# Designs tried in a protein design chat: VHH binders against Radiation response metalloprotease IrrE (irrE). Part 2

Target 1, 256 residues: Radiation response metalloprotease IrrE (irrE), of Deinococcus deserti (c1cz84)
Amino acid sequence: PTALAAAKARMRELAASYGAGLPGRDTHSLMHGLDGITLTFMPMGQRDGAYDPEHHVILINSQVRPERQRFTLAHEISHALLLGDDDLLSDLHDEYEGDRLEQVIETLCNVGAAALLMPAELIDDLLTRFGPTGRALAELARRADVSATSALYALAERTAPPVIYAVCALSRQEDEGEGGGAKELTVRASSASAGVKYSLSAGTPVPDDHPAALALDTRLPLAQDSYVPFRSGRRMPAYVDAFPERQRVLVSFALP

## First folded at step 15 (VHH; from r1 with S35A V58I)

Design k2
Fold by ESMFold2, fold request of step 16:
Structure k2 (fold): chain B 256 residues (1-256), chain A 124 residues (1-124)
Amino acid sequence: as target 1 above (256 residues)
Amino acid sequence: EVQLVESGGGLVQPGGSLTLSCAASGFTFSSYILAWYRQAPGKKRELVAGITREGSKIYMDSVEGRFTISRDNAKNSVYLQMNSLRAEDTAVYYCAREVYYTNPSGYTGGTDYWGQGTLVTVSS
């Protein structure tokens, strides 16, 4: 396995150990596992937060939405966990340098934040109960109180069969004439289970007669044989499970 | 009676340096987060730098590497050392005391006291 895959696995282990001692996953509960760390909220402009290991302070932007503060706190806790693991730090410095090292650290801290907010046990339970479906994606986002995009990546990572997940929503087309304002269903985010070689890019239009579009229009879940609508125009056969929710549709594409 | 009094503003050439000071009174200085903001003509007031009770510092991207915030709790003062000044740094600079509080959805905050401001002009 790659150095990055090993580092991600270690980061998930650190997050799981930290989470096991918590009374919950809300913002206040997340702090209970760290010794000697001060949490402070202040205006930070466009910056979401920071961890200062010299002064043992986590800083969270006081002027962003609460759900963003919660994720940012989990991310900064992951920085503290990473910095406290000598073996992980040593492995990262052996493999990466400069700007690439900084990028890897930020990636690992996002992995840690996801693991803190979405425990593996919850994900596995939902996969057992609902299968690798749009419904499972919706339930994970709801029960863990995270964005559908965060849930999508976490679900895909633990899904064994070949599946592509997507979050699709209406967006206003930029190429409009007079009287423009027509909305088109597009992929906002997607991720696939391990080993799937196909990518469904953000911005890809979903045809109006696709099960995902029909599910959104009717506000009823829909599951049927259909296809993955790649941006290239390729239509790969797949069993589609479309789960509408508010102003979006959560989709799985089960591949043969 | 909370007071924040800025000093040290003035006219300086591009590339020059200036140190702003903010003398605080009427509250327990060491217990608060302090910040510097600035407002250029025709622009909204913007955060420049902040410093926590513990000494952690933040800087906006436009000033990082050129400005340094510091505090001296014994003198109840917060400072902004400004180096490599540019014309775009011209503004009224304000000392601020930052607070936050819980609301039903999480945490929110902002500035509860402002100084009167000190003008910094960067011009040939």
Scores: ipSAE 0.463, ipTM 0.815, lowest interface PAE 2.2, mean pLDDT 89
Fold by OpenDDE, fold request of step 16:
Structure k2 (fold): chain B 256 residues (1-256), chain A 124 residues (1-124)
Amino acid sequence: as target 1 above (256 residues)
Amino acid sequence: EVQLVESGGGLVQPGGSLTLSCAASGFTFSSYILAWYRQAPGKKRELVAGITREGSKIYMDSVEGRFTISRDNAKNSVYLQMNSLRAEDTAVYYCAREVYYTNPSGYTGGTDYWGQGTLVTVSS
């Protein structure tokens, strides 16, 4: 495993260990395991949060939505966990420097946050109940109270069979003209299970006759043999499960 | 009555320094988060710096490394040391008391008291 992969694995362990002692996963409950750390909410402009190891304070932007605050808190807790692991920190400093180190730390804290908010047991349960489907993705996002994008990445990492997940939503075509540009369904985020060499890029248009589009239009879940709509125009055969939710559709592509 | 009174504003040349002070009264100063905001002509009021009860500090990006927020609980005062001042720092600066509270959905908060403001003009 790459240094980064090992670090991510360690972060997941730290998050799991921390989470195991929590009475719940709500904002207040998330702080239960942080002895000596103060949680403070205040305006922070465009910044979501921060961890101050000197004063042992987690700062959360009081002006953002509670759902965002919760994720931010998990992220900042992950900062504290990372800084509390001397071995991990040392390894990171040996491998990375400067801005790159900072970027890696942020990435790891996102991994920690995701692991804290979406425990492996939850994901595994959903995969067992619903299979690797768009519905599973929707349920994970709902139950964990996280963004569909966050849920997507977490679900993909735990999915054993070859599957591509996607969050699709309507976008306005920036047509230069005065007229109300036709809404087009596009991929907003995508992630694949381990071993899948294909990726569905953000911004990829979904054809109107695709099951994902039909599901969104009818607001009914749809599962059928179809294809992955790659930006290149390639259509790779896949079993598609499309779960419409509000103004988006959560999609899984099971690959042969 | 809660009061926040700013002082120290004035005219300064680019590259110069200025220290703003805010004297607080009418509340337990040490129990509150304090902040500095500024509002330039024709612009929205923006957070410049904040300091928690514990002394943790935050800054807007444009002032990071140039400005320092501090507090003296014994004097019920919060300060903003401004170094390397630029023309774009010209604004009315406000001292603020920050609060937060819990609700069923989580936490919310904001400024509950403002000072009257002090004008800082950076001009050659």
Scores: ipSAE 0.803, ipTM 0.946, lowest interface PAE 0.5, mean pLDDT 93
Fold by OpenDDE, look of step 15:
Structure k2 (fold): chain B 256 residues (1-256), chain A 124 residues (1-124)
Amino acid sequence: as target 1 above (256 residues)
Amino acid sequence: EVQLVESGGGLVQPGGSLTLSCAASGFTFSSYILAWYRQAPGKKRELVAGITREGSKIYMDSVEGRFTISRDNAKNSVYLQMNSLRAEDTAVYYCAREVYYTNPSGYTGGTDYWGQGTLVTVSS
């Protein structure tokens, strides 16, 4: 495994270990395992949060949404966990330096945050109950109280069969003048299970006659044989499960 | 009554330094987060720096490395050391008390008391 892959795996272990001792996954419960660390909320401008190891304080921006605060908290906890692992930290310093090191650390903390908020057991349970479907994705996002995008990546990582997941939403077409431009359904994020080399690019338009679009229009879940709508115009056969939520559609494409 | 009184503002040349002080009274100073804000003409008030009870510090990006916030609990005072001042730092600077609250959905917070402000003018 690449140094980064190993580091990610270690972060997941740290998060899992930390999470195992928690009485819950709410904001208060998330802090239960961090003895001596104070959680403080305050305005932080454009910053979401920070961890101060010198004063043992986690700062969270009080002006952001609770869901964002929770993820940020998990992210900052992950910072603390990472800093508490001398071996991991040493390995990172050996492999990376400067801005790249900082970027990698941030990536790892996001991995830790996701693992903390979406435990493997939760994901596996949902996959068992709902299968690798758009509904599973929607349920994960809801139950874990995370963004659909975060849920999408986590779900894809643990999906064994060949599946592409996508979050689709309505976007305003830039080109039309002063008037209320026609809303187009486009991919916002996509990720594939292990072994699948393809995913949908952000901004990929979803045709109006596609099950995902129909699901959004009808506000009903749809599951049927259809295709992956690649930007190139290629249509790859897939069994599509589309779960509509308000102005977005959570979609899975099961590949043969 | 809660009071925050700023001092130390004035005219300074670009590249110069200035120290702002805020004297607090009417509350347990050590129990609160303090912050400095600034408002330039025609602009919105913005957070410059904050300091927690524990001494953790935050800065806006534009002042990071130039400004230093500190507090003296014995004197019920918070300070803002401003170095390498720029024209764009010209503003009224406000001392603020920060609070946060818990609700069933999470946490919220903000400034509950403001000083009257002190004018800092950076001009050649």
Scores: ipSAE 0.746, ipTM 0.922, lowest interface PAE 0.6, mean pLDDT 93
Fold by OpenDDE, fold request of step 16:
Structure k2 (fold): chain B 256 residues (1-256), chain A 124 residues (1-124)
Amino acid sequence: as target 1 above (256 residues)
Amino acid sequence: EVQLVESGGGLVQPGGSLTLSCAASGFTFSSYILAWYRQAPGKKRELVAGITREGSKIYMDSVEGRFTISRDNAKNSVYLQMNSLRAEDTAVYYCAREVYYTNPSGYTGGTDYWGQGTLVTVSS
């Protein structure tokens, strides 16, 4: 765990250093610091992207959503950054091997991508302005032009007070019956601040009377004392901030 | 006129090998990404392999390690070497030219030209 933590920290540093030299965070700007690397968009089936160090090419799937493409680009840039750091690479090879090494590298590249697209300064600014709220999460996703899920993890990592975040969205109950299955609000992703050892599992239903559900129904932000709706049926008291956006609700649970 | 003409398809036994060729004309071959697709009966067309201008290669998971895409710019040709063929590889294989462009929402792209296809049948 210490080796991985150190590696993550190093990736964040690499990403921060790289990002500091960029004129912006659009696709063109993201590539500005990578001399000799070509960016290419093409259909890639189920793959989001790849970095080819032999030909110095970053490949991005042209068939995925723009926000996903940007994250993927940042991820592939992170691959390039990682491969350019001999010390980090050596440490990783010393600690990990085989499939585990590959998994760790992918994890680190995700960390790098997140750090590149969502600088610490941006997150801190949003936390200062909006607090650790569903609104902060929504704003981060919007401003950084990343998925709500990506924003969720980044925000949680930077949140000091005990808070659980969740992205909730309507899902069609695959009920076997012919009828237009009632849409149910469920957790799509969840993460917690440091020190909180639990979060909501994906697929956790949100009760209709919960502030998150009410916010989605009314399309108005809602903040109030309520509870964390665990799948187990446990209700943990929390101050809930629910920010509805289109067909999703960004939610924070401030724990006492 | 842009043309892509596939060849090399046929009947092969499981475990066998085939090399598909695609001859291109009517455009600057070296400036384009090329790909192989396949369509099995009753299935959707799927990307098999792609090769960039620079020579970077991508493969679908099921053919990784068995198939090799390559290009010869001097011959305006792209190839697909298929080894260790399986019954599930049976399909019409298409050569494709890939393009991408910028729009207000970002980058998009896809195939703008297709060959007529060549049938590969893997059967005992």
Scores: ipSAE 0.787, ipTM 0.938, lowest interface PAE 0.6, mean pLDDT 93
Fold by ESMFold2, fold request of step 16:
Structure k2 (fold): chain B 256 residues (1-256), chain A 124 residues (1-124)
Amino acid sequence: as target 1 above (256 residues)
Amino acid sequence: EVQLVESGGGLVQPGGSLTLSCAASGFTFSSYILAWYRQAPGKKRELVAGITREGSKIYMDSVEGRFTISRDNAKNSVYLQMNSLRAEDTAVYYCAREVYYTNPSGYTGGTDYWGQGTLVTVSS
């Protein structure tokens, strides 16, 4: 495997080990695993947080909403875990330098944060119970208390069969030469399981007669043979599972 | 009563240096987070730098590398060393005491006491 893939795997292991000792994954529970590190909150302008390894302090912006504090704390814990693992740190310095090393470290800390907030056991249990479906995506977001977008990336990473996941929502488009636009259902984000070579672009319109649009209109889940509505106009056959909630629909496209 | 008294402001040429001081009284200084804010004419008050009880420091991007915050708990004082001053650094500078509290969802906080301010003017 690539050096980056190996580093990501190690980061997930560190996050899992840290998480095993926690009573939960809310902000207060994440703090219970801190040993030798002081956590403090203060105004930080537009900056979300920082880790100071010299003083062993994690700083979190006291003026942002709780969900951002939770994510930032998980990210900064990942910095501390990374810096405390001599083998991982040595491997990174052997492979990367300068600005690229900084980018890799931030990528790894995002991987660690995701692993802390969405444990592999939870993802695997949902995949076993519901399959790789829009419902599994909705349950992961709800159970882990994360955005649907964060959940879709984590779910796709652990899905074995060829599946594209998408979050679709109504968006307003500005009409040229006309007042006010109509809302249309579009892809907000998507991700695919390993080995899938197709991508579904953000902003792609979903036709009104597509199962995803019908599920949103009726507010009832819908699963049937249909297609992936690529932005290019291509329509690739797929089994579509559409799970509506509020003003959005969580979709899986199971590929042949 | 809690008091924060800034001093050290004045007129400085571009590229020059200045040190601001904030003398604190009426509270256990070593137990609090301290910060410097500034307010330019016609603008909102903005964070410049902060320092934790442990000595960890944070700087806004516009001043990092040029300004240094420090504290002396024995003298109940916090300082802002300003180097390589620019016209855009012209503002009233305020010393601030920061606090945070738990709530059911996480943590929240802000400034609970302000100094009266000291004017820094950077001009030819």
Scores: ipSAE 0.446, ipTM 0.804, lowest interface PAE 2.4, mean pLDDT 89

Design k2
Fold by ESMFold2, fold request of step 16:
Structure k2 (fold): chain B 256 residues (1-256), chain A 124 residues (1-124)
Amino acid sequence: as target 1 above (256 residues)
Amino acid sequence: EVQLVESGGGLVQPGGSLTLSCAASGFTFSSYILAWYRQAPGKKRELVAGITREGSKIYMDSVEGRFTISRDNAKNSVYLQMNSLRAEDTAVYYCAREVYYTNPSGYTGGTDYWGQGTLVTVSS
């Protein structure tokens, strides 16, 4: 495994240990694991938050939505966990330097935040109950109280078979020029399980006759053989599971 | 009665320096987050710098490296040292007391008391 994969695994272990003692995963519950660290909220302009290890303070922007505060708190807790693990820090400094080190640290703290908010046990339970499906994606987002996009990345990361997950929603067709009122189903976000070499770009249109479009129109889940609708126009065979939810459809593409 | 009184504003040339002071009264100063905001003509009031009870400091990108916020709890005062001043720093500067509240979904906050402001003009 790569140095980055090992570091991610360690970050998930640290997050899991922190989370094991918590009464829950909402913002108020996340703070219960803080030892000697003060949590403070204040206006911070465009900054989301900060961790000050010298004064032992986590700062969270008080002017953003609660979901963003919760994610930011989980991210800053991950900074504190990383800084408290001498072996992980040493390994990172041995492998990375400069701006790349800072980018890796931020990546690891996002991994830690996701692990705090979406424990591996929850993800695995949903995969066991529902399979690697649009329904599993919807259930993860709902039960962990996270965005569908966050749930999508976490679910893909733990899915063993070759699957592409996507969140699709209606948007105005930008290709039809300004002021267009026509609605087009497009991919808003996607991620694939390990080893899948294909990507499904955000903004990719979903054809009107695709199972995802039909599931959204009818408000009924639909699962059938179909295809991945790549932006290039290529249609790769896949078993499609489409789960409609409010104004969007959560989709899995199981690949041969 | 909570009061915040700014002083130290004036006219300076680009590249110059000023120290703003804010004298606080009517509350337990050491228990509060303090901040400086500014409002340029025709613009919204914006955060410049903040300082927590513990001494943690934040700065907006436009002033980081040039401005320093500090507090002296014994004198009930918060300061803004402004160095390397530029024409775009021209504004009325306000001292602010920041608060936040818990609610079931998270936290919200804002400024509950403002000073009267002190004018800083940077021009050659």
Scores: ipSAE 0.423, ipTM 0.798, lowest interface PAE 2.6, mean pLDDT 89

## First folded at step 17 (VHH; from r1 with T102R S105K)

Design m8
Fold by ESMFold2, look of step 18:
Structure m8 (fold): chain B 256 residues (1-256), chain A 124 residues (1-124)
Amino acid sequence: as target 1 above (256 residues)
Amino acid sequence: EVQLVESGGGLVQPGGSLTLSCAASGFTFSSYILSWYRQAPGKKRELVAGITREGSKVYMDSVEGRFTISRDNAKNSVYLQMNSLRAEDTAVYYCAREVYYRNPKGYTGGTDYWGQGTLVTVSS
């Protein structure tokens, strides 16, 4: 494993340990386990938040939606957890410096926020109950109250069988100033379980006769043998589970 | 009666410096978050900088590195040190008191008191 993989694993451990002591994972419950750190909300322009270790303050932008406040708080708590772990901090400074160190720290704090908001037990329960499916993806996003994209990455990370997950939504091919345009279903985000050597690019069109497109059109879930519609035009056989949700469809492609 | 009184505005050349002060009265100053905002003609009022009860500071991108907010709780005052001034910094600058409270879905905040403003003009 790489230094980054080891650091991510440690960050998940810190988040899990912190989360175990919480009465819940909503915004009002997240600070329960931090002694000596003050939570403050104020206008911050385009910044979402900050952690100030000198003054022991977590700052959250008071002008953003509640769901973004929640994620930002989990992210800033992860900063506090990281800075409180001498071994992790030492390992990071030994391996990284400058702008790269800053990028790694932000990546780790996103990993920590995800682990805090989407506990492994929740993910494992959903995988047991629904399998590695579009429905499991939808349920994780709903139960953890996180974006479908965040749920997608977390679910893929813990999925053992070879599966590609995708969030697909309608987009327009319309140029500015031209009328109408056709709407097409495209991949907005995708991630795969460990060991899968295939990737599904963002922006990839989904054919109108694909189960994902049919599920969105009918607004009914659809699960059947079909294919992964790669951008190249390659159609690899897969068991497709498509779960429609408003103007998007959450999809899993189970590979043989 | 809550009052916030700005002072220190004036005319200054590009590249110059100016210190704004805000004297507060009628409330427990050390218990509140203080901010500076500015409004140029025809533009919306925008946050410039803020400072928490604990001393943590927030700056907008356009002023970071040039402006410094500070507070003196003994004098019930908040300050904005403005260095390397540019023509686009020309505006009326307002002192503000920030509050927030819990609501069912999270937290909400806003400015509950504004000063009258002090004009800063950056011109050759």
Scores: ipSAE 0.579, ipTM 0.862, lowest interface PAE 1.7, mean pLDDT 90
Fold by OpenDDE, look of step 18:
Structure m8 (fold): chain B 256 residues (1-256), chain A 124 residues (1-124)
Amino acid sequence: as target 1 above (256 residues)
Amino acid sequence: EVQLVESGGGLVQPGGSLTLSCAASGFTFSSYILSWYRQAPGKKRELVAGITREGSKVYMDSVEGRFTISRDNAKNSVYLQMNSLRAEDTAVYYCAREVYYRNPKGYTGGTDYWGQGTLVTVSS
């Protein structure tokens, strides 16, 4: 656990260092710091991307959405950064082998990608402006042009107060046949700030009278004292900030 | 005129090997990504392998380790070496030229030229 944590920290440092030299965070700008590595878009079937160190090429699937391309690019850049750090690579090889090593590398590259696309300064700025709120989560996703889920994890990691973040969206109830089954609001992803041992599991239903549900229905942001809606039925008191976007609600639960 | 002409298809037994060739003409071969697709009866056409101008390679999962894509720029040709062939590899195989272009949000692309295809039948 400590080895992985250290590796993640190192990846964040590598990403931050690399990002500091970039003229921007768009697809073209992201490549600016990689001398000798070329970017190539091509059909790749079900694959999102790849880094080819032999030919010094990053491959990106030309058939996926631009947002996905951008994240994938950051991921592949992280591969390059990782391979460029002999000490980190050596440590990883000492600690992990086989499929586990590959898994850890992929995890680290995701960490690197997130750090590259969502710089600490951006997150801190948003937290300062909006507080640890659903609004902050929405703004981070928008400004960084990343998925709400990616933004959620990054934001939670840098939030000092005890807070649970959640992305909630409408889901079709499985039991109702071919007909217009009632849509239910459920948690898609959740993450908590450091020190908070609670989180919401994916699929957790949000009651219709909960501020998050009301926000979605009214299409208005809501902030009020309420509760964390755990799947177990437990209701933990929390100050809730719910920010609706289209068919989803970005929510923060501030814990006492 | 851009042309892609496949050859090398035929009947082969399971576990056998076959090499497909695609001869290209009418464009600067070295400047383009080339790929192989296949279409089995009743199935959609699927990417089998791609190769960039730099030599980077991509494979579909089911052929990884069995198939090898390569190119010879001097001969304006792309190849698909197929080893350990299986019944499920039976299909018409197409050579393709790949292109991509930048849009305001990123990049998009796909195949702009296809060969006529060559039939590969794997049967005992």
Scores: ipSAE 0.651, ipTM 0.900, lowest interface PAE 0.7, mean pLDDT 92

